# VH-VL binders against q0atu2: the designs that were tried, part 313

Target 1, 119 residues: q0atu2
Amino acid sequence: MLDKKARIRTSREYRNVFEKGKRLSGRFLIIYYVENALDNNRFGFITNKKIGMAVIRNRIKRQLRAIVREYQGQVKNKHDIVLVARAGIGKSSFEGMEKDYIAIMKKAGLFARNANKID
Key: E = the ipSAE of ESMFold2; O = the ipSAE of OpenDDE; V2 = 0.75 times the mean of E and O plus 0.25 times the DockQ between their complexes.

## First folded at step 16 (VH-VL)

Design a52 (framework fv_dusigitumab)
Fold by ESMFold2-Fast, scan of step 16:
Structure a52 (fold): chain C 119 residues (1-119), chain A 122 residues (1-122), chain B 111 residues (1-111)
Amino acid sequence: as target 1 above (119 residues)
Amino acid sequence: QVQLVQSGAEVKKPGASVKVSCKASGYTFTSYDINWVRQATGQGLEWMGWMNPDSGDTGYAQKFQGRVTMTRNTSISTAYMELSSLRSEDTAVYYCARDVGYDSGEFYFDYWGQGTTVTVSS
Amino acid sequence: QSVLTQPPSVSAAPGQKVTISCSGSSDNIDYNYVSWYQQLPGTAPKLLIYSDNKRPSGIPDRFSGSKSGTSATLGITGLQTGDEADYYCGTWDSSLSAGYVFGGGTKLTVL
């Protein structure tokens, strides 16, 4: 599970990422990301009604959190990152979402081996 | 049937800009990223950047940041690479290439354009 | 010079075997998949190996790839005159501003 300190919690914090951050689109995911002034990474998750019913949206959110948790050690330190699920994500497998996440994070320059030790 | 066809050779003066095109056919243009790679005379391959034809998102190699712009026109399945402030060192063959490694979390180029020779001299 | 290091040239006789090395670091070769590209004189590069050791359709099994730690190897058995070309390794580099990197290339001469 993601620790509370690794979560974007407030509307103000989400707004900061959207206003100041960069955007990158994958097949099933969009990420918005910005450097923070903290000593850790924080993640936010957005699933909108275009994805499907609440049951589907909640499943997607749980799966994305699990993926982020698995790869948190590879994420370069000091970033706020918001994952927005695209409408087509409901048709993807867990593995498909995982591969999309890896590809988009690498393209954004946010993934490196032992990334959290770079500081 | 997958094909990438590039525009013809260009001769430019130092300080000018060049815009190379890459027309895709035989697949869904918006489903695969297009990368640009150049090869200076007698030298190796040098990656310049990637362009996502669905979103228009780009990522450029540090060396070309500020001088390169990668775009597309989805209505004609064509990718473009524009390089500005040309120097004699930019004399090279420029290739577009299709990236199919996305579904595997990888990056590799399965089809390449034939190349466009750009000569910078005055 | 290049982020990935290859020998500048290799040579052998028809029917022989050669190996071409590609050396990098933990944030490129070790962490990411390696591909190999063949460039015949005057032509565009052609994908020869992807995902460290997989061959696209139409590439004969004389060509093989392998990877151990921060090094990758392209193997070519039963050398033919038509194999004379430049060979490049390539991979994603996760450390240096994120991007694709190629080896410096190896010229294969079949004597």
Scores: ipSAE 0.378, ipTM 0.842, lowest interface PAE 3.4, mean pLDDT 90

Design a53 (framework fv_dusigitumab)
Fold by ESMFold2-Fast, scan of step 16:
Structure a53 (fold): chain C 119 residues (1-119), chain A 122 residues (1-122), chain B 111 residues (1-111)
Amino acid sequence: as target 1 above (119 residues)
Amino acid sequence: QVQLVQSGAEVKKPGASVKVSCKASGYTFTSYDINWVRQATGQGLEWMGWMNPDSGDTGYAQKFQGRVTMTRNTSISTAYMELSSLRSEDTAVYYCARDVGYDSGEFYFDYWGQGTTVTVSS
Amino acid sequence: QSVLTQPPSVSAAPGQKVTISCSGSSSNIEYNYVSWYQQLPGTAPKLLIYSDNKRPSGIPDRFSGSKSGTSATLGITGLQTGDEADYYCGTWDSDLSAGYVFGGGTKLTVL
């Protein structure tokens, strides 16, 4: 689980990311991201009704938090990042979501290293 | 079979723009990013940027930011790279390349177009 | 100036082996997977190695890749005249505006 300090909580904070941030789309995810004035990263998660019923949306949100937690050490500090699940994410595997996250974070310039490197 | 077929050679004057096309076939066009790489005569490979054909999102190398635009037309499975304010230093072979590194969490180019020669001269 | 450093040339006789080095930093080679591309004269580059040490279908096993720290190596055994080409390493660079970078290229001559 992510620490409470690593989560975007307020509507104002989400709005700031959407208004001032950059946007990048993957296959299953969209990220919105902006530098913050804090010493840490903060993440937000959005799953809309187009994905499916509440049970599906809650599973997706839980899986996205797990992915973000797994790779948090690779993310460049001082960013607010909002992950928005695309409609097709309900058909994706956990591995598919994870690969999409890594790819879009790298393209955004937000990953410091490759965490999927297995030796 | 996967193929990327590029438009023919172009000769342009300094200050003009050039738009190179790359027509994909043999796979689902929207499932893989297209990258553009150039090579000046006798020089090495230089990455210009990537374009996601599903979303239209792009990322450009800093050197080309403000001069390059990468787009696509999904109805004809074609990617485009437009370079503006051409200089003699832009004389090069321009390649499109398919990015399939997604499966390994990396970036690499498994299929390349044949190249388009762009000559910028007065 | 290339971010990834390769020797400008390498040469050997048919049947011999060569290695081509590619040196970088943690933000590129160490933290990201390395690929190798072969460019025959007058042709587009062709993928030889991906994920540090894996070969695409159709690439013979005499081509191999390895990586240690901030350096990667392409190995070619049983050299053939048809191997004369330019060889490029390439990888993602997490520091340099988040983009793909190529080595300067190595011209292989089979004597």
Scores: ipSAE 0.022, ipTM 0.700, lowest interface PAE 7.4, mean pLDDT 87

Design a54 (framework fv_dusigitumab; at its last look DockQ between E and O 0.58; V2 from the best seeds 0.73)
Fold by OpenDDE, look of step 17:
Structure a54 (fold): chain C 119 residues (1-119), chain A 122 residues (1-122), chain B 111 residues (1-111)
Amino acid sequence: as target 1 above (119 residues)
Amino acid sequence: QVQLVQSGAEVKKPGASVKVSCKASGYTFTSYDINWVRQATGQGLEWMGWMNPDSGDTGYAQKFQGRVTMTRNTSISTAYMELSSLRSEDTAVYYCARDVGYDSGEFYFDYWGQGTTVTVSS
Amino acid sequence: QSVLTQPPSVSAAPGQKVTISCSGSSSNIGYNYVHWYQQLPGTAPKLLIYSDNKRPSGIPDRFSGSKSGTSATLGITGLQTGDEADYYCGTWDSSLSAGYVFGGGTKLTVL
């Protein structure tokens, strides 16, 4: 699990990201990201009913948290980032989600350039 | 089979704009980003930017920001690249290319258009 | 002026081996996979190598790629006259201005 300090938890925090942040869409994910006034990154996750039943949504959320956790050290600091799962994500593999996440984060310029290359 | 077919050659005056089209076929247009790369005569490849046909999101090279606009018409699987305020240095062959980034998490261009020659001369 | 540095030209006789280097930095080659493109005279570029060392279907095993640190290398064995072309390395740059970058290109002449 992500550390509490690394999580967006309040509605106000989410609203701030949506209102002030940039939006970028991948195949399975949409990210909203904005700089924060902290020294750490915070992540939020949104899965809506378009994805499927609650069991599916919860699975997707767990998978996204796992992906974010794995690459957390590569993300440029001082950002609030909200991941919104797209409808088609339910049909994707974990690897597919991971690759989509990586692509989006790279396009957003959010991965640290000194981070280790992923395999 | 994947194919990218670009519009024909263009001749423009300095200060004018040019809009090049790139029609995609043989795959789901909205599933892959389209990149634009140009090449001046006798010169190397220069990346201009990417466009997500699904969302319309774009990312432009800093050099072209403010002058380039990448768009798409999903109904006809066509991507467009418009370059304004043309100058002689913009004379080049412009290529569209399919990006497989979402499939692999890495960015490379597996299919290219045939290129569109744009000549800027007074 | 290219972000990635390639030798302007290389040459060899048919049947010989040539290597083309591509040098970058930690934000591009050091962090991202390198890809190679072949451009025959008067044609559009063609993907030759992807993901450092993988060949697309249709590309003979005479072509190989490798990467170490911030440098990549394209190898061509059993050089053929048809290999005469320009070769470009390319990769994503994860700097503040994220984007794709190409090498300056290498003209391969088959003697």
Scores: ipSAE 0.889, ipTM 0.946, lowest interface PAE 0.5, mean pLDDT 95
Fold by ESMFold2-Fast, scan of step 16:
Structure a54 (fold): chain C 119 residues (1-119), chain A 122 residues (1-122), chain B 111 residues (1-111)
Amino acid sequence: as target 1 above (119 residues)
Amino acid sequence: QVQLVQSGAEVKKPGASVKVSCKASGYTFTSYDINWVRQATGQGLEWMGWMNPDSGDTGYAQKFQGRVTMTRNTSISTAYMELSSLRSEDTAVYYCARDVGYDSGEFYFDYWGQGTTVTVSS
Amino acid sequence: QSVLTQPPSVSAAPGQKVTISCSGSSSNIGYNYVHWYQQLPGTAPKLLIYSDNKRPSGIPDRFSGSKSGTSATLGITGLQTGDEADYYCGTWDSSLSAGYVFGGGTKLTVL
């Protein structure tokens, strides 16, 4: 589970990311992302009904949160990022979702060495 | 099985634009990004950018930003790279290449087109 | 001009071994996997090594890769005349100029 401060929680905050942010698509994921004026990164997660039943959507959302938490230290500081699961993600493995996430975050320029890790 | 087949050689005058095509076969075209890499005569490989054939998303190297446009036509599994405001320095072989990033979480080019020679001369 | 540094040339006799270095920084080789491409004269590049040390099907075990810190090495043993080619390392660069970067290339001459 992500820390409460690292989560996008309000509809206004989601709207800001969608309206002002950039968009990049992977195979199973779409990200919307924008720089924020805070001292931390925040993440939002959206799973729509095209993915499948509530049990599947809840599993996907839980797995995506786990992936984001694992790679949080690689994310460049001060971004709001919303992950939208695409139709078909329910057929992917955990590893498949993880690799898709890494690829799109790198292409977006959001992953970097020492982004949130001070050695 | 997997093939990327590029359009034929082009000769252009300075200031013109060129549009190179790359037709994919043997795999699901929309599942893998296409990258473009050029090589001037006797020089090294130079990355130009990537294009997602499903979404149409692109990322361009800063050097080519504003001059390059990468597109696709999914109905014929073909990627395009258009370079405008051509100069003699753009004389090169242009390659398309398939990127396995979504499978691996890392970027490398497992299949390449045969190359398209573009000559810019007056 | 190239972001990754390779020696411009290397040479050896048939049957010998060579190594080709590729040096980068923490934002590219230090963070991402390194891949190697072989370009025979007049042909398109071909994937030779991926993910630091893995070989695609059809690539003989005479070709090997390794990585330590911000540097990678391509090893070729039992040199053959058909190995005469340009060799390029490549990787993703996660700095402000996010994108793919290549080494300057190394021309291998089999004397």
Scores: ipSAE 0.806, ipTM 0.909, lowest interface PAE 0.8, mean pLDDT 91
Fold by ESMFold2, look of step 17:
Structure a54 (fold): chain C 119 residues (1-119), chain A 122 residues (1-122), chain B 111 residues (1-111)
Amino acid sequence: as target 1 above (119 residues)
Amino acid sequence: QVQLVQSGAEVKKPGASVKVSCKASGYTFTSYDINWVRQATGQGLEWMGWMNPDSGDTGYAQKFQGRVTMTRNTSISTAYMELSSLRSEDTAVYYCARDVGYDSGEFYFDYWGQGTTVTVSS
Amino acid sequence: QSVLTQPPSVSAAPGQKVTISCSGSSSNIGYNYVHWYQQLPGTAPKLLIYSDNKRPSGIPDRFSGSKSGTSATLGITGLQTGDEADYYCGTWDSSLSAGYVFGGGTKLTVL
């Protein structure tokens, strides 16, 4: 599980990321990301009803949280990052979601050995 | 049967722009990014940037930022690279290449176009 | 100049073995898998090795790859005159200016 302080919780926090952040699309995911004023990263997850019923949406959200947990040590600090599941994600495998996440995070410049650990 | 077929050779004057096309076939065009790589005569490969054909998202190498634009037309499965304010050092062969990053989480180019020679001369 | 360092040239007799090195840093080879491309004279590059040590379909097993730390190596055994080409390593660089990087290339001559 992601730690309590590593979660985006309020509508205002989500809105800030969508309105001020950058956006990149992968095959199954879209990420929105913006620098925050904290010493840590925060993650949010959105699965809308277009994806399916609540059971399906909750399964996808749990899978995405697991992926984010696995790679959180590689994410450049001080960012709020929202993962938005695309409509076709229900047809993907866990591995497919994982590879998609890795690719878009690298292309966004958010996957580094942290800026202070590179070299 | 994946193929990337590029437009023909171009001769340009300094200060002009060039737009190279790359027509994809044998796969779902929107499922893979297209990258552009150039090679001056007798020189190595130089990465220029990536473009996601589904979203239109791009990422450009810093040295080309402001001069390069990568686009596509999904209805004809064609990617484009436009380089403006051409200089003699832009004389090179320009390649498009398919990026399999979404399959693997690692970026490598499994299919390449045949190359388009762009010559910039006064 | 190239971010990844390769020897400019290498040569050996038919049937022999060569290795081609590719040296980088923690933000590229140290963090990401390395891939290799073969460019025969007058042709586009072709994928030769991916993900450090894997061969795409149609690449014979006399081509191999390995990685240690921030350095990668392409191995070619049973050299043939048809192997005369330029060889490039490539990888993603996960520094603050993220992007793809290539080595400067190594010209292989089969004597």
Scores: ipSAE 0.686, ipTM 0.896, lowest interface PAE 1.5, mean pLDDT 91
ESMFold2 (binder alone), look of step 17: mean pLDDT 93; pTM 0.952

Design a55 (framework fv_dusigitumab)
Fold by ESMFold2-Fast, scan of step 16:
Structure a55 (fold): chain C 119 residues (1-119), chain A 122 residues (1-122), chain B 111 residues (1-111)
Amino acid sequence: as target 1 above (119 residues)
Amino acid sequence: QVQLVQSGAEVKKPGASVKVSCKASGYTFTSYDINWVRQATGQGLEWMGWMNPDSGDTGYAQKFQGRVTMTRNTSISTAYMELSSLRSEDTAVYYCARDVGYDSGEFYFDYWGQGTTVTVSS
Amino acid sequence: QSVLTQPPSVSAAPGQKVTISCSGSSSNIGYNYVSWYQQLPGTAPKLLIYSDNQRPSGIPDRFSGSKSGTSATLGITGLQTGDEADYYCGTWDSSLSAGYVFGGGTKLTVL
């Protein structure tokens, strides 16, 4: 589960990620990411009106949250990460979004098996 | 038919730069990353980096960080790899290769260019 | 040198079988899919195996791949003189400096 502790919630927190973070683009997703000073990862989600109607944007946002939750144990600790859906995402399958997420997270150096189990 | 066609052989002096091209055909150029791999004579394959032809994003092997630049021109479906401050140990065959990572959530090179020989000598 | 370890050479007679090993760590082979590439003398590498054990169209079934833990193996049965080549394993390395890594290569000689 993504609990409140794992969410980017304020405009200032989003702005920090956009201004100081690195950017990596996939086919359907863009990620912005920066190390944080906390003991956990936090995620934000942006679905622009260019994607389509509210019903489509809501479905995409729900699917992205599900993908992030599924793979949260593989994300290296102490990062704020914002996922921005690209205009073409509405034409993607769930599997297509998932594979894009995996590829960009690995390219960013943010993914490892059991990333947060390193005693 | 997917093809990657590279530019011809180059001979350079130490300290010079070289820019190798890789022209793609037979698929949508912006859909797959282009990777660059080199091989010195009698040596193994060495990965240099990846370039996303849609976004222009790049990732470079640490060894080449600061000396390599990977770019593209989408209007002519061509990728470029420029290596600066050349040394004799940069003498190698340079390959471009297509990466299918976005389709599979993994990384592997299904098609390769024919290679470009770069010789660095005084 | 190479992050992935392969034997430098292997040899066998026509019709025999050979295996080529590739050893890595939990951050590369242990986490990511392994591919194998064949390089005939004077040519560019060619994809032989992807996703640990899958063959591209046009690759005969005498080539096979497998993976266990942090090691991968390329198998070649019914060895032919045309199989003389260098063979490389490759995978993504998810460690500190994320990127693709190749094994050091194995020269196969058909005696």
Scores: ipSAE 0.637, ipTM 0.895, lowest interface PAE 1.7, mean pLDDT 91

Design a56 (framework fv_dusigitumab; at its last look DockQ between E and O 0.67; V2 from the best seeds 0.80)
Fold by OpenDDE, look of step 18:
Structure a56 (fold): chain C 119 residues (1-119), chain A 122 residues (1-122), chain B 111 residues (1-111)
Amino acid sequence: as target 1 above (119 residues)
Amino acid sequence: QVQLVQSGAEVKKPGASVKVSCKASGYTFTSYDINWVRQATGQGLEWMGWMNPDSGDTGYAQKFQGRVTMTRNTSISTAYMELSSLRSEDTAVYYCARDVGYDSGEFYFDYWGQGTTVTVSS
Amino acid sequence: QSVLTQPPSVSAAPGQKVTISCSGSSSNIGYNYVSWYQQLPGTAPKLLIYDNNKRPSGIPDRFSGSKSGTSATLGITGLQTGDEADYYCGTWDSELSAGYVFGGGTKLTVL
């Protein structure tokens, strides 16, 4: 799991990201991102009923958290980032979601050089 | 089979605008970004930007910011690139290309249009 | 001028091996996978190598790619007259431009 300090937890925090942040869509994900005044990044996750039943939504949420955790060290600091799952994500593989996330984050300019990245 | 078919050659005056089209077929148009790359005569390839056909999101190279507009018509699987305030330096062959970034997390262009020659001259 | 640096030209006789270098920085080649494109005279570019060293279907194995640090290399063995073309490396820049960048291109002449 992500550290507590790395999570967007309150409705106010989510609202701030949606109102002031930038929006970028991938194939399976939409990200909203905005700079914060902290020394760390925070992530939020949204899986609405359009995704499917609760079991599916929870699975998708777990997978997205795993992806975010894996690449957390490559994200530029001082950002609040909300991931919104799109309707088609339920039919996607984990790898598909991962690649979509990476592509979106790169297009957003949120990924930074990481010494631990292996090609 | 994946195909990108571009509109025909254009001749424009300095200060005018040009809009090049790129019709996609053989795949789901909204699933892959379309990129635009140009090449001046005898010169190298120059990336201009990307456009997400599904959302309409775009990202432009800094050089073309404020002068390029990338759009699409999903009903006919067609992408458009409009370049305004044309200069003689804009004379080039313009290519559309499919981006596989969403599939791989790495960006490269696996299919290209045939190119559109744009000539800017007084 | 180009973000990625290539030699302007290389040449070799048929049957020989040639290599084309592509030099970048930590924000592009150092961080992202490199692709190579072949452009025959008067034609659109064609994907030759992706993900540093993978070949699309239809590309013979005499074409190879490699990457080390902030540099990439395209190798062509058993050079044929039909290989005479321009070759471009390309990759994503994750820091400076948040966009795709190309090398300046290399003209390969088969002697």
Scores: ipSAE 0.907, ipTM 0.954, lowest interface PAE 0.5, mean pLDDT 95
Fold by ESMFold2, look of step 18:
Structure a56 (fold): chain C 119 residues (1-119), chain A 122 residues (1-122), chain B 111 residues (1-111)
Amino acid sequence: as target 1 above (119 residues)
Amino acid sequence: QVQLVQSGAEVKKPGASVKVSCKASGYTFTSYDINWVRQATGQGLEWMGWMNPDSGDTGYAQKFQGRVTMTRNTSISTAYMELSSLRSEDTAVYYCARDVGYDSGEFYFDYWGQGTTVTVSS
Amino acid sequence: QSVLTQPPSVSAAPGQKVTISCSGSSSNIGYNYVSWYQQLPGTAPKLLIYDNNKRPSGIPDRFSGSKSGTSATLGITGLQTGDEADYYCGTWDSELSAGYVFGGGTKLTVL
């Protein structure tokens, strides 16, 4: 799982990303992202009630966390990134969420080879 | 069957703008990005950018930043590419192409429009 | 010159095999999957190979693709005169403005 250091934790931190960040939409996800002043990335997850009942929302959040953890080494450093699940995500597969995430992160310019290297 | 049908040939003077349309059919238009690619006579393919028809989000190649605008009208399943401040070097065939990135996590163009010839001359 | 390097031309007789190379870098071919496009004279490009080595429906298995490191290869066996076309490799580049890139194209002549 994601380390506590790699999580967006407070309402103020979330609000900063939504208000100052860029936004890109895929089929199942929207990402908001902004540069931070840290030496690492941080991730946040939003699954609102439109997605479904708590069981469904918890499954989706767990799946998104697993996807982010798998690819976190490829994310360019110094970004706060919030993944917002779109209403239709409940009908997607894990593979569908994963491919959507990869596509939007590449289009946002957030994925790179050796993203954690000195640049 | 997936089909992309583009608007007809255009002849323009330097400094003008051109807007090319690309009408999609045979699939859910908002589920796939449309990319634009051009090709000058006897030359290779040059990528111009992508546009998400659902959100209206775009990403442009740096060469065209400030001169290109990619839009859509979802009610008629049509994508548009507008290129301004035309030069003679912009004379080319312009293609729209469907991007399968959201299906695969990798980008490639599985269906292409027939192309639109734009000629820029004085 | 193009971001991805291809030979300008290749040729072989009907029935023979050719390969077309595509050389890139770690930020494009090394990181992302490669596709190949066929452009017959006077027509739009057509997808020939995706995900390095997969064929869309309707593409015969005499067309093949492979990737090693930062290079990709298109193979065509049993050459036919109808294969005479321009061939382009393409992929995403994660560092050069985060966009799609094509090779310069290879003209295949069947004689």
Scores: ipSAE 0.773, ipTM 0.905, lowest interface PAE 1.1, mean pLDDT 91
Fold by ESMFold2-Fast, scan of step 16:
Structure a56 (fold): chain C 119 residues (1-119), chain A 122 residues (1-122), chain B 111 residues (1-111)
Amino acid sequence: as target 1 above (119 residues)
Amino acid sequence: QVQLVQSGAEVKKPGASVKVSCKASGYTFTSYDINWVRQATGQGLEWMGWMNPDSGDTGYAQKFQGRVTMTRNTSISTAYMELSSLRSEDTAVYYCARDVGYDSGEFYFDYWGQGTTVTVSS
Amino acid sequence: QSVLTQPPSVSAAPGQKVTISCSGSSSNIGYNYVSWYQQLPGTAPKLLIYDNNKRPSGIPDRFSGSKSGTSATLGITGLQTGDEADYYCGTWDSELSAGYVFGGGTKLTVL
């Protein structure tokens, strides 16, 4: 579970990330990201109907939140980041989603030396 | 059998542009990023950038930003690297290489093209 | 110069052991896994070691890798004349201009 303040909640905030942010694609994920004026990072999650039924989409969303929570200490401060799951994500393992997330965050230049997380 | 086959040697004048190709076979072209690495005669390896053949996303080394463009044509499983405003110091062998980042979460090059010699002279 | 520091050359006799160092910083080797590439004269580089210490299929176990802090080491035991080549370390750099970086290369001469 992510802290409430680390989550993007309003349609206006999502719109800002999509309209002004950069876009980078991985194998199972797309990220949209933009620097914010806050002291913290915020994350949004989108799982569309192409992925499958609600039960699958809810499972994927929970797994993505767990991955983001695990690595949040490595993300460079002051960013709003939206993760959009691609249609093929339902066939991926948890580790597959995790590795895809790490790769795209590194290529986006958003992962830095970890100051908060142990190991 | 995974294979990356590059276009032939090029000779260019200063100020010209060169476009090197890299044709992939033996795997799903869109599943792995292609990187470009160059090597001047007697010098070390220098990373230029990466290109995602599925999305077209790119990331370039700061030194080459504004002069390099990396693209692909998915219908023929071919990646391209175009370097503009050529200078004599751009004389080098240019390599394409496949990375496994999306599989591993770490970056390394498991297969390399044979290299394309680009000479910038007169 | 290169971002990662390697000795420019190393030499040893057949059957001996040699080590090649690769020094970086907290944003590259200190944060990411290290790979090693072998380049025989006139050929493209070939992956020798990935994930600090793992070998691709076909690479003999006399090649080994290790990493400690911001430095990595390639070890070659039972040196053969066919090992004469240039060796490069490489890793991802997590700084503002995030990208891949190589060491300057080490020429191994088998005397």
Scores: ipSAE 0.816, ipTM 0.914, lowest interface PAE 0.8, mean pLDDT 91
OpenDDE, second read of step 17: ipSAE 0.906; ipTM 0.952
ESMFold2 (binder alone), look of step 18: mean pLDDT 92; pTM 0.950

